# Designs tried in a protein design chat: VH-VL binders against Small ribosomal subunit protein uS7c (rps7). Part 30

Target 1, 178 residues: Small ribosomal subunit protein uS7c (rps7), of Euglena longa (Euglenophycean alga) (Astasia longa) (p14760)
Amino acid sequence: MSTRKLQKRKILPNDSIYNSLLVSQTINKILSKGKKNIARYIFYKSMQNIEKIKNENPLDIFKKAVDNATPSIELRTQKRKKGQISKISIKTKLERRNKIALKFIINSAKKRSEKNIIQKLQGEILDAYNNTGAAVQKKEEIEKSKSPVNNNKKFISKNKKSKNKKQKKRLKRKKNIY
Below, E stands for the ipSAE of ESMFold2; O stands for the ipSAE of OpenDDE; V2 stands for 0.75 times the mean of E and O plus 0.25 times the DockQ between their complexes.

## First folded at step 21 (VH-VL; framework fv_recaticimab)

Design ra4 (from j6 with heavy chain G57K; at its last look DockQ between E and O 0.38; V2 from the best seeds 0.00; counts 0 for: pae E 4.0 > 2)
Fold by OpenDDE, look of step 21:
Structure ra4 (fold): chain C 178 residues (1-178), chain A 124 residues (1-124), chain B 112 residues (1-112)
Amino acid sequence: as target 1 above (178 residues)
Amino acid sequence: QVQLVQSGAEVKKPGASVKVSCKASGYTFTDYYMHWVRQAPGQGLEWMGWINPDSGKTKYHQNFKDRVTMTRDTSISTAYMELSRLRSDDTAVYYCARDSEYYYIYDEGAFDIWGQGTTVTVSS
Amino acid sequence: DIVMSQSPSSLSASVGDRVTITCKSSQSLLYSSDNKNYLAWYQQKPGKSPKLLIYWASTRESGVPDRFSGSGSGTDFTLTISSLQPEDFATYYCQQYYDTWTFGQGTKLEIK
């Protein structure tokens, strides 16, 4: 039984310029093919441009943009009996919701019409800051979805029961071998 | 040293195809767009298109869209330009040129490195 | 396509002279988002490949002598050689890379 060593979740350090975990998470989201320096360059140049345009702290602008794009709920696909797929709304932790917001911002930025990725990202951040743009629209779409809010308690309980049942079965099998 | 080295001169008949190679060295081949530019005798410079060496994506000038094919072999850091259905007015020096900007942040850039050029002569 | 027009088409000058070449674009090359002009200057000697001199309208490429300078914004641009050297006799091209890539017709600089 290969004891999958619980890979210690490497704690992502804060970025070196803004001392922000959110910035580090964003840079990692921008990251493609392991080129971290390029991802940093893209993000920091975008922030510099924003600072020049707004004459305000770019980190505050970015935080507000992320907040505006952060959904209050998460939509999850639930497999029902007989192969039916339903979407359920789940209340998740703010950290997870922020990651979703970052995904919205980065993916929306890539689809913009500006000439380069720096300008695309800059544009999307500024739009989100103003509570506009595709990232914010995606958030609104999720929130408008009338999917029944399944209280997290029932979903966690079924998965815990299933894991506990599998563990109990494994333990019973081990006891019967000795 | 960063350099682009192109294949030798070609003589072709009308209707034939020509394939020019451009080998890159001294930098990461897949990090920069490769452009192709031609120059007819005594004339100016004409942009033909670009290729992203990483993805293989191309963009051609409308004047060449139906006759030009740009490809690459990343294993040997070589770009290729093939021009088909050759005409007398295709007689020119063909250049490969590196875009000065990283393709990840692609802002249309100037051409900072050029190959030595390949002379293609189309004659009956 | 953006059309680039250079002036003059040919110029005769002596060593030590100040030389000015102009380039006009059919539309503005200034991008509002980064406040940069997408214009470059190249030098080409007979039988040789073009060499990048100036990019972003006024930034010198590495290794380019200080006597070369670029100026202008929008649709009007200028390449200046402050004191012409023997090795500077060549053909010069402007290029826009704002939308696709197009070149001026060239300016041939000859010895007087």
Scores: ipSAE 0.027, ipTM 0.667, lowest interface PAE 3.8, mean pLDDT 86
Fold by ESMFold2, look of step 21:
Structure ra4 (fold): chain C 178 residues (1-178), chain A 124 residues (1-124), chain B 112 residues (1-112)
Amino acid sequence: as target 1 above (178 residues)
Amino acid sequence: QVQLVQSGAEVKKPGASVKVSCKASGYTFTDYYMHWVRQAPGQGLEWMGWINPDSGKTKYHQNFKDRVTMTRDTSISTAYMELSRLRSDDTAVYYCARDSEYYYIYDEGAFDIWGQGTTVTVSS
Amino acid sequence: DIVMSQSPSSLSASVGDRVTITCKSSQSLLYSSDNKNYLAWYQQKPGKSPKLLIYWASTRESGVPDRFSGSGSGTDFTLTISSLQPEDFATYYCQQYYDTWTFGQGTKLEIK
């Protein structure tokens, strides 16, 4: 009963330009809450620029970019469970995988050297569309870490307030502030 | 009304430190970089650095990196610039200036709002 | 740092004159990806803080009179005052913001 109420709260309206849930999800991840009009401006301008460059439907380009940045294995479904089978609908599985790809694209875009966020996002989307760039590289690293040779520890602790003081110290000792 | 109001004039001896304040009003303090610029008597403008009031992150010009500290207090919308180990050639008017662009859209912008300036005199 | 050179260093003119101030950067200020020149012009009157006139090389700041115009691209930029008014006697600075921030040395505009 409680679970059903939580799942109903996840319904997000499609965006008004492309009528796309994926676009709505992307806009919500670009900036913090309270800046949604600015985030829409950033995303739609990036799409407009992509259309001018490629002379193709920018939504199709974006969908392919997201697909290329989506890992083949779902991190949450790869989580080891003692004696229980996780039951997740196909729509919920797809949304989780898209969420990962959107994080890779947006976070990678913000680290780019272009002078403004519109150009940064545009560049990352085009790179991902071509199966290149940091977001796709991050996707490939996740896929490699699921092999018997690779350890899966790296991707759990950083987002859950790790108790490893040496990891925190190494991160703080980065050479460059800007 | 959008404005930046700076602390009053200071007279210091060589080797001392000075801390200049810059209080912002009429806009969202945390949306824009705050820059510091100085102007020696009869001279031009010299960029010293910026602070991002949202994160507290700073960037300093190489000429000041070992002597300048920029901080802020978001609860009172105030930025601070502290210059240590003062020399007589640090005598100048010190300005705060707001970046004209949202920090999360452009990495660099012009300066559209300036404080009135703070005269710092360093004399033996 | 990108070096900004202004000319002339000082200039004497009469009310109604057309005045031209130039600014040259040691490297291009044009970012081809967004097609913007990262160049601004400021006016500073004695005892006052600078005032933004022009940004992106040619865009007039709100409230700045139409007689002020900016032009140029790449490394060479011009501020023009088409019909000088008494309130325009001041020092003018160009500024690059392509990589960090540097100012030209200033152009002092004086009344004849």
Scores: ipSAE 0.359, ipTM 0.725, lowest interface PAE 4.0, mean pLDDT 85
ESMFold2 (binder alone), look of step 21: mean pLDDT 94; pTM 0.955

Design ra5 (from j6 with heavy chain T30D G57K; at its last look DockQ between E and O 0.29; V2 from the best seeds 0.00; counts 0 for: pae O 10.4 > 2)
Fold by ESMFold2, look of step 21:
Structure ra5 (fold): chain C 178 residues (1-178), chain A 124 residues (1-124), chain B 112 residues (1-112)
Amino acid sequence: as target 1 above (178 residues)
Amino acid sequence: QVQLVQSGAEVKKPGASVKVSCKASGYTFDDYYMHWVRQAPGQGLEWMGWINPDSGKTKYHQNFKDRVTMTRDTSISTAYMELSRLRSDDTAVYYCARDSEYYYIYDEGAFDIWGQGTTVTVSS
Amino acid sequence: DIVMSQSPSSLSASVGDRVTITCKSSQSLLYSSDNKNYLAWYQQKPGKSPKLLIYWASTRESGVPDRFSGSGSGTDFTLTISSLQPEDFATYYCQQYYDTWTFGQGTKLEIK
C-alpha cells in the first residue's frame, strides 16, 4: 500500500546530528507536512532521553528497534512459460522496509498513555529495542498473516486479541496523523 | 499581536441560552487547545472544557457536560461556547484561554493567552 | 478532580516586602517520566483577565519580572515575590494541569 501523502521525489538527505537517512525518514513521519522543525525537536529529545536511560549510543538503540519492528515480507515471483504477462515481483528495499517499521513505531507511539509525544516516542523505541511493544506486535501480526499455514480464523483470533489489548490501553488521541 | 477577543456582555433570562465567541489573532489557531473558564462574582476560576480547533473534538467538565457546547469556525479563527438552560448561578465572567502547549506535544498545558472576558448576567 | 488549596486566603503587605504564597494539591503533580510538575501560577487584577506568571512550577513566563519565582515539587508549591511593587497587589491563583484543570481558591494580596 502506497503512502501517497508522503511521496519523495528525491533522495532525502541525512539528518544533521546523526548523519543518518533512517533518522531523516523518521523525522519526516512524526508530524504533518510543514512541521519538520518541531518533529526534529521531538525526535532528538527522545533520543537524548534514551541515551540518559540506557547510557548507550542512542542511534544504535534506534537502529535495533527499527530492525525488530521490520517485517520480513515478500511476494513470490510467478513465471509463466506461455505468452501470459507475468506478475512483477515486489521487492522490499531497505528504505521501504524502514518506512514500514517507522510507521509501526510512530503510530504505536501516538497511542501510548504517556503525557507527551516525546515520552511516547522514547517508550515505544525502547520497547521495540527490547523486542516488545505494540510496534513489534504489529510486525509479528503481519508476518503471521502472510504464512501459507495460517488460516483466516487464526488471523481473526490474533486481531481480536491485539484489538482488546489496544482497548485496555485506551488514551484519547488528540491528533490523527499516519 | 497575539490576542483573543470575545463578544460583548449578555443579559439573559433563566432558561435561555448564551453563545460567547472568541476570535483568535496573531498565532496559528489550529495548533493549540482553546479552553473556557468562568468566574462568578467574587469567586475563583472554574474550568469548563476545551475544544481542539484542528479536529473539532471537545472535552467538558462533568458539571457542564449536559448544558455546554463548544464549537469553532477555523475559517475565521473563532471559538464558541454555548451554555443552555441558564440559571441565576450561571451569572459570571466567561473567558476563553489558549493552552500554552502545542496540542500534538502535550496533552495538558497552562493558559498563556486569555480573552478579555464576557460578562453574562442571568436575571429576570 | 485534583483539589488545589492555597494559603493564606488573603494577606496584607507593604511595598518592598518579600511574600510567599503556598499551594497544596491533593495528589502529586510530578510526572516522573518527564520530571515536570504540572502547576501554574496566575495573577489577576480586579476587572481583568488572569495573567500567566509561572508554568511547570518554576518556569517564568516571558515578560514576567524576575521578582516572581515558583518552587516546590509533588504536592507542595510556593510562589515568591521577592520585593513587592505597587503593581503586584492582586489575587493570585495556582492551577494544576496534571489531570484536567483545577484552580486554587485564590490568595488576595493587599497593600498594608
Scores: ipSAE 0.083, ipTM 0.659, lowest interface PAE 6.1, mean pLDDT 83
Fold by OpenDDE, look of step 21:
Structure ra5 (fold): chain C 178 residues (1-178), chain A 124 residues (1-124), chain B 112 residues (1-112)
Amino acid sequence: as target 1 above (178 residues)
Amino acid sequence: QVQLVQSGAEVKKPGASVKVSCKASGYTFDDYYMHWVRQAPGQGLEWMGWINPDSGKTKYHQNFKDRVTMTRDTSISTAYMELSRLRSDDTAVYYCARDSEYYYIYDEGAFDIWGQGTTVTVSS
Amino acid sequence: DIVMSQSPSSLSASVGDRVTITCKSSQSLLYSSDNKNYLAWYQQKPGKSPKLLIYWASTRESGVPDRFSGSGSGTDFTLTISSLQPEDFATYYCQQYYDTWTFGQGTKLEIK
């Protein structure tokens, strides 16, 4: 039984320029092929451009953009009996919801028509800041979903019960072999 | 030191092909687009196209699209430009030039590093 | 293709003179998203490759003397040499890289 060492979740440090965890998370999301310096360059240049355009603190603008793109709920796919798949709405922690928002912003930025990734990113951030753009639209689509809201407590409890039942069965099988 | 070194002068007949090489040193070859520019005697500069050394993707000017082929060998940091069906008006100095911007940002830049040029003469 | 037009085609000047070369583009080179002009200036001496002087219309390349300056926005651009030096006699080219790459016809700067 390979004891998968619980890889200690490396705590992501704050970024060095804005001292923000959110910025570090964003840079990691932009990261492609392990080139972290390029991801940093893209993000920070976008922020610099935003600062010049708005004449305001770009971090505040970015935070507001992320907030505007942050959904109040998360949609999860639930496998039902007989192979049926349903979407359920789950209330998740703000940290998880922020990660979803970042995903929306970055993916939407890549699909924009601006000339380069820096301008695409800054464009999407500015649109989101103004409560517009594809990232915000995705948020709105999730929130308009008529899927039943399941309390996280019930969903986690069922998965824990299932894991515990499997573990108990495994332990019982091991005891019967000796 | 960042530099581009091109192959030597070529003399060709009409209808032949020429292949010019450009060896890069002093920087990461795969991180920058490589451009080709030519200059006829006493004339201005004409952009021919670019190659992305990482992916091998190319973009050619319409005037050369059917006659030019740009390639690269990343193992030796060398770019190649082949021009086929040569004509007398193809007589020129051919330059390789590095784009100043990282290709990852999908931005076009000015040309900050140039090769020394390769003279190609097409004569009967 | 964006057409670049330089003026004059040739210019005679003396050492110490202030020299101005102009470049006009057939369309605006200003990109609204980053507020940058996609224009460069090059110097070429006889038998040599072009050398980058100015990029983004007004930013000097590393190692370029302070006497060289670029100005302008949109469709009208200027290269200025504040005090001409003997080594500055050459041909100068403007280049746009807003959409593909095109060059001006060049300005030959000769000694008077």
Scores: ipSAE 0.005, ipTM 0.577, lowest interface PAE 10.4, mean pLDDT 85
ESMFold2 (binder alone), look of step 21: mean pLDDT 93; pTM 0.952

Design ra6 (from j6 with heavy chain Y102K Y104L; at its last look DockQ between E and O 0.13; V2 from the best seeds 0.00; counts 0 for: pae E 16.3 > 2, placed apart)
Fold by OpenDDE, look of step 21:
Structure ra6 (fold): chain C 178 residues (1-178), chain A 124 residues (1-124), chain B 112 residues (1-112)
Amino acid sequence: as target 1 above (178 residues)
Amino acid sequence: QVQLVQSGAEVKKPGASVKVSCKASGYTFTDYYMHWVRQAPGQGLEWMGWINPDSGGTKYHQNFKDRVTMTRDTSISTAYMELSRLRSDDTAVYYCARDSEKYLIYDEGAFDIWGQGTTVTVSS
Amino acid sequence: DIVMSQSPSSLSASVGDRVTITCKSSQSLLYSSDNKNYLAWYQQKPGKSPKLLIYWASTRESGVPDRFSGSGSGTDFTLTISSLQPEDFATYYCQQYYDTWTFGQGTKLEIK
């Protein structure tokens, strides 16, 4: 059984301009076909434009936009018995929720009608900053779908019980061979 | 120095095809859109289309859509424009021109660098 | 296609003169999202390729003399040469790049 070496999650460094992990994460989300320079250019130009428009710190504007698009819950797909798929609401760490927000912003930006990706991204960030736009709408949709927060305790317990039962059965089988 | 160098003059018969080359130097070839523009004798400038040298994606003017093919060889930083089914009214100087916008994120920019032009004469 | 109309088609002037060329577009070239006019001016000498002079309606390209200036917004644009030099006798073209690319018919500037 090849012990798949747990690939050490490469810690993403902060970006060089704003010294922000959030910015680095965003640039990585924009990244297409491995062209990191293009993704950086797109993001930083968008931020420069926002700074000119608002005459405020663009990083603060961006943070607020991300916050506005950050859902309070995550929807996960649960496979039920007989092939039924249900969505369950799970409370996740803020970091994960922020990643979801970034996904919303970037995907929404790409669908905008502006001429280029810089303007699209700029537009979506500004809308999100104002608590409007498609990214914020997606957040609201998730929050409205509040199925009862099934307490994570029951899901973890069943998987642990199943793993423990399998391990106990394996141990019993090994004892009966000697 | 940033420059575009085009292939030499061509003389073709009606119905033939012509392929013009444009070699880029002094910059990263794949970072800028390449446009093609023609100019008939004593006439104005007519945009034909552009190519994204990175992806190979193209956009042609409707007037040329069925006859023009734009390609590139990134290994030698060269763009090509082929025009088929030539007519007498295709007699013109053909130019390659670089879009001024970087990283191919804009498809709408001015043309900051031009080739020297290639004269194509179509005569029976 | 956006139609670009230049005026005049030709003009004669002397060295030192102030010259003005106008370009009108059939549609506005001002984009609301970036507040820029998608208009350029080019100079072409006989037997040579066009040279970019002005972009975004009023921004001079690098190496272009200060005597060249662009102005206007929306549908009306102007190229001005404040003091004509001998090397400025050429044909000038306006170009829109708001929607695809189209050129004016050109203005030939000749020596008087």
Scores: ipSAE 0.109, ipTM 0.696, lowest interface PAE 3.1, mean pLDDT 87
Fold by ESMFold2, look of step 21:
Structure ra6 (fold): chain C 178 residues (1-178), chain A 124 residues (1-124), chain B 112 residues (1-112)
Amino acid sequence: as target 1 above (178 residues)
Amino acid sequence: QVQLVQSGAEVKKPGASVKVSCKASGYTFTDYYMHWVRQAPGQGLEWMGWINPDSGGTKYHQNFKDRVTMTRDTSISTAYMELSRLRSDDTAVYYCARDSEKYLIYDEGAFDIWGQGTTVTVSS
Amino acid sequence: DIVMSQSPSSLSASVGDRVTITCKSSQSLLYSSDNKNYLAWYQQKPGKSPKLLIYWASTRESGVPDRFSGSGSGTDFTLTISSLQPEDFATYYCQQYYDTWTFGQGTKLEIK
């Protein structure tokens, strides 16, 4: 058959506690396939701990952390067709940016030196919220690689680097990675 | 029946190296960090470092960083600690100890299972 | 490193006595994220490896007699033996596991 039959794509439901698609996406990325109950526990416990530390809505803190780890680049999507790049809707571009930021946060958290994954994840989220940490560093590296000319724009690069250099990590049980 | 069984006593000259083994049984070796602790004769306990048996990652106390190497072999559930450039004040009993918390999913824990200890004597 | 100071360094007591050993840390061991004190107590008899008694400052390890109890929070912690038994004469260590792992210098408990 020359026509491919596509089923309607299943939409990932919002999480049950924060009613957030971003939280659902995050939980799906934390652990290997089939370990969702453990991944939920890890994420929700991290959020509860963040709330106790900051006395603020932890979802707002998490959204800011994700935003800080989101690169400001135009992502290209390639199709199977040779030499063609299909036009992508603005919503799809934003969803891909979020996936990149979540990947940076989760992978960076796993590499932290804290004793358990809950402490690792909450530490990386708090660092990213403060515009520092390994996830934000990865975001900055991607921005420089994709936009070499934009690296000289003074209002973007200068303030981010100087703030990260002066800040100390807030969680005591982590290695100095930077 | 969870236990840690260490290699036998060693007598070494100053400047030599010693490698102590710690074989785990009765639990999943890769689920828990392994710590090493030493105790000089008549003295207290001194933490040396840990190894993550799953990844092989390590952290060493600053006092030992230049001389200690911790490794493991997951196929035989065994951790190793090697101390080089031995001095007479390295004479001690060396213990392996299991961190009681699974390194993923759970909070940090104390040391709930200890090996029997390995006596290392350094003398000329 | 977080410094752990035990007192007394040694003491003598009789069977049946109530014994209190204190441990003070140079920094708070209370982690606000989980509301736990990262403090353990160990017992060590001559020629034996240490044995875990108490973790999270006040939680008794399985198989440890109920005469052993831990208390305190932040920087000040106490191990109490409510009625001393002959098998309790040993050296006791506190340990922090908040940032790295450090032990107190030990408290040797001897028969009077």
Scores: ipSAE 0.000, ipTM 0.473, lowest interface PAE 16.3, mean pLDDT 79
ESMFold2 (binder alone), look of step 21: mean pLDDT 93; pTM 0.953

## First folded at step 22 (VH-VL; framework fv_recaticimab)

Design rb1 (from j6 with heavy chain Y106W; at its last look DockQ between E and O 0.04; V2 from the best seeds 0.00; counts 0 for: pae E 15.7 > 2, placed apart)
Fold by ESMFold2, look of step 22:
Structure rb1 (fold): chain C 178 residues (1-178), chain A 124 residues (1-124), chain B 112 residues (1-112)
Amino acid sequence: as target 1 above (178 residues)
Amino acid sequence: QVQLVQSGAEVKKPGASVKVSCKASGYTFTDYYMHWVRQAPGQGLEWMGWINPDSGGTKYHQNFKDRVTMTRDTSISTAYMELSRLRSDDTAVYYCARDSEYYYIWDEGAFDIWGQGTTVTVSS
Amino acid sequence: DIVMSQSPSSLSASVGDRVTITCKSSQSLLYSSDNKNYLAWYQQKPGKSPKLLIYWASTRESGVPDRFSGSGSGTDFTLTISSLQPEDFATYYCQQYYDTWTFGQGTKLEIK
């Protein structure tokens, strides 16, 4: 009786616009339950809006945002041993660190109060690019798990709703979508 | 068929609160923002704010920000607008209206579906 | 906030007349990236809620008769009723949705 060869696991192709695996990974995390075409639209529209605001290559902006949200450590939670949860600080490979940052950015964006997901994602990416916002705060909290007793003061995003409205107004006037 | 059905007329005293409901049917309630607009007798239309029914996030016009609360119950596809510390000049018809743009498309839309209106009278 | 100004505030007309209502915004409603004007027109009859007629300045909502047309761009917009019918006597509002949502003060159209 012959054994069946193991099927190769699905390989995620680079996206068609930026030719970037990072972009493909991001699109897959935006929505659940098979809404991939909508997720592509949301991400690409957010990137076009960012390009209008910054007049820079939006992929470079996004990569910087991901870098700023990437922690230098990875915390793991394991089953309790004798009544405690074991955590470790490890150096992580680039691939795992990117996934962590994407999780922070997308989860933080979804919790924002802006009207639509394009504004939510755009705002979180721009905040992270500027080294601010909830995703960067999450990264800083994880890094503080290895920090000395003297914690740095927290920096909370100021005027976040006003900032998002201001960015929306500038984007509406300066938008150059094609 | 797509419709918005609002709660019935209310009479209130100055200083009280009113909570108006707006039940959606015939479409996916959580896909579209819901707006609230009021119209005083013989006057024009005044935008009050919106709620994202999916997230519960809100934006209020500055004239109402300290007195209005917008909420929703996604299990019964119903949006709510509560206005507190009522004054006589809050006497108006209050409408809910659906934004024509999907909430997950970042943009403002016109209002394509309106509720029938709820008359709120504030008198002593 | 973007201010919307309508003129006239009221007018009288007869069935069959061509009617034009003007709406002016305090800033441009034309977004260059999509080349759309973020302006809508609504009709409201006494005791009824508003009804969307026109969006994106010139696009007719489904079920709206073709005698209603919208035109204009930037800051100056018009609603035209090419041949007035008895059911068209109502109040008309313009609305911008470029940045938030603001309505004009309304134009009451009455039968002569």
Scores: ipSAE 0.000, ipTM 0.479, lowest interface PAE 15.7, mean pLDDT 80
Fold by OpenDDE, look of step 22:
Structure rb1 (fold): chain C 178 residues (1-178), chain A 124 residues (1-124), chain B 112 residues (1-112)
Amino acid sequence: as target 1 above (178 residues)
Amino acid sequence: QVQLVQSGAEVKKPGASVKVSCKASGYTFTDYYMHWVRQAPGQGLEWMGWINPDSGGTKYHQNFKDRVTMTRDTSISTAYMELSRLRSDDTAVYYCARDSEYYYIWDEGAFDIWGQGTTVTVSS
Amino acid sequence: DIVMSQSPSSLSASVGDRVTITCKSSQSLLYSSDNKNYLAWYQQKPGKSPKLLIYWASTRESGVPDRFSGSGSGTDFTLTISSLQPEDFATYYCQQYYDTWTFGQGTKLEIK
């Protein structure tokens, strides 16, 4: 039985400039085709521009922007009986919610009308800092969704039971082959 | 002010080579792709190729691939375009133009800054 | 190469007129990932370099007057001048930058 060594989840280190995990996560989100240096350049140049414009610590501005874009809940798709799909509101960990916020900011930035990606990202971060822009709007849309929050415990328990049942069935199938 | 300043007019014979310069100022020269575009008299615009001023990497249009060489001198923020084996149909105004997008993202952009143009006349 | 076709090739108009120039691409210029049209419009006056007017089909370049507007998506695009001014008599070009760079043949706008 090859003990698949649980690949230790490589802990993402903090970035070297701001010493921030959030910044590292953001750079990774910007990352395309493995070009990490480009992603770093885009982010840090955007931050430098923001610093010049605001004459404030760009990291604080960015943190506030992320906070403003961070939803209080996550919407998940639930398959109901007869092929019906419903969205349910789930309370998730802050780390997960922050990742969603970063996704909103980066995706919204790409859709902006500025000429280049640095200006787009800068613009979206500043708008989010001011509690405006498309990223914040997406957050608000999620929070306004009347999906009943109440059944989080039942949904998590059913998914755990389903995974456990699939694992038990796989284990039973393996035992019957030997 | 962001600007591109090109070298002066050239008169060449068929079979000769011409080298046009484009000096950038008012921005970081290595941050943006530099394009070359030509325009024959009374005709439209034709894209020739681009150079990455940082790496020196180039891409040429197939119509010019064997005759055009794009280079740069980063120390003086200057791009060069050399066209060899000149023909009468190479008579045109040649422009350098800055790509509006930062080179590292390689999303193709529009040309937001143009040189004043260099007239090259090929006459026997 | 993506072929760009402009119409008309030439147009005569008077000051104050509404002018429309069209550009058609042989392929869609809409990029699905960012939902942007990679189309630009340029103005060129005699003896001068082209000037960027519109990019991403509908965004005005800085310093461009409000009377200039771009519209369209996919393969069909339009440049509109709402009220023609004396300084607007020039040649106009569309450009795609979706795949490499190609220009329309141009539209010369002349005074009537």
Scores: ipSAE 0.043, ipTM 0.661, lowest interface PAE 3.6, mean pLDDT 86
ESMFold2 (binder alone), look of step 22: mean pLDDT 93; pTM 0.948

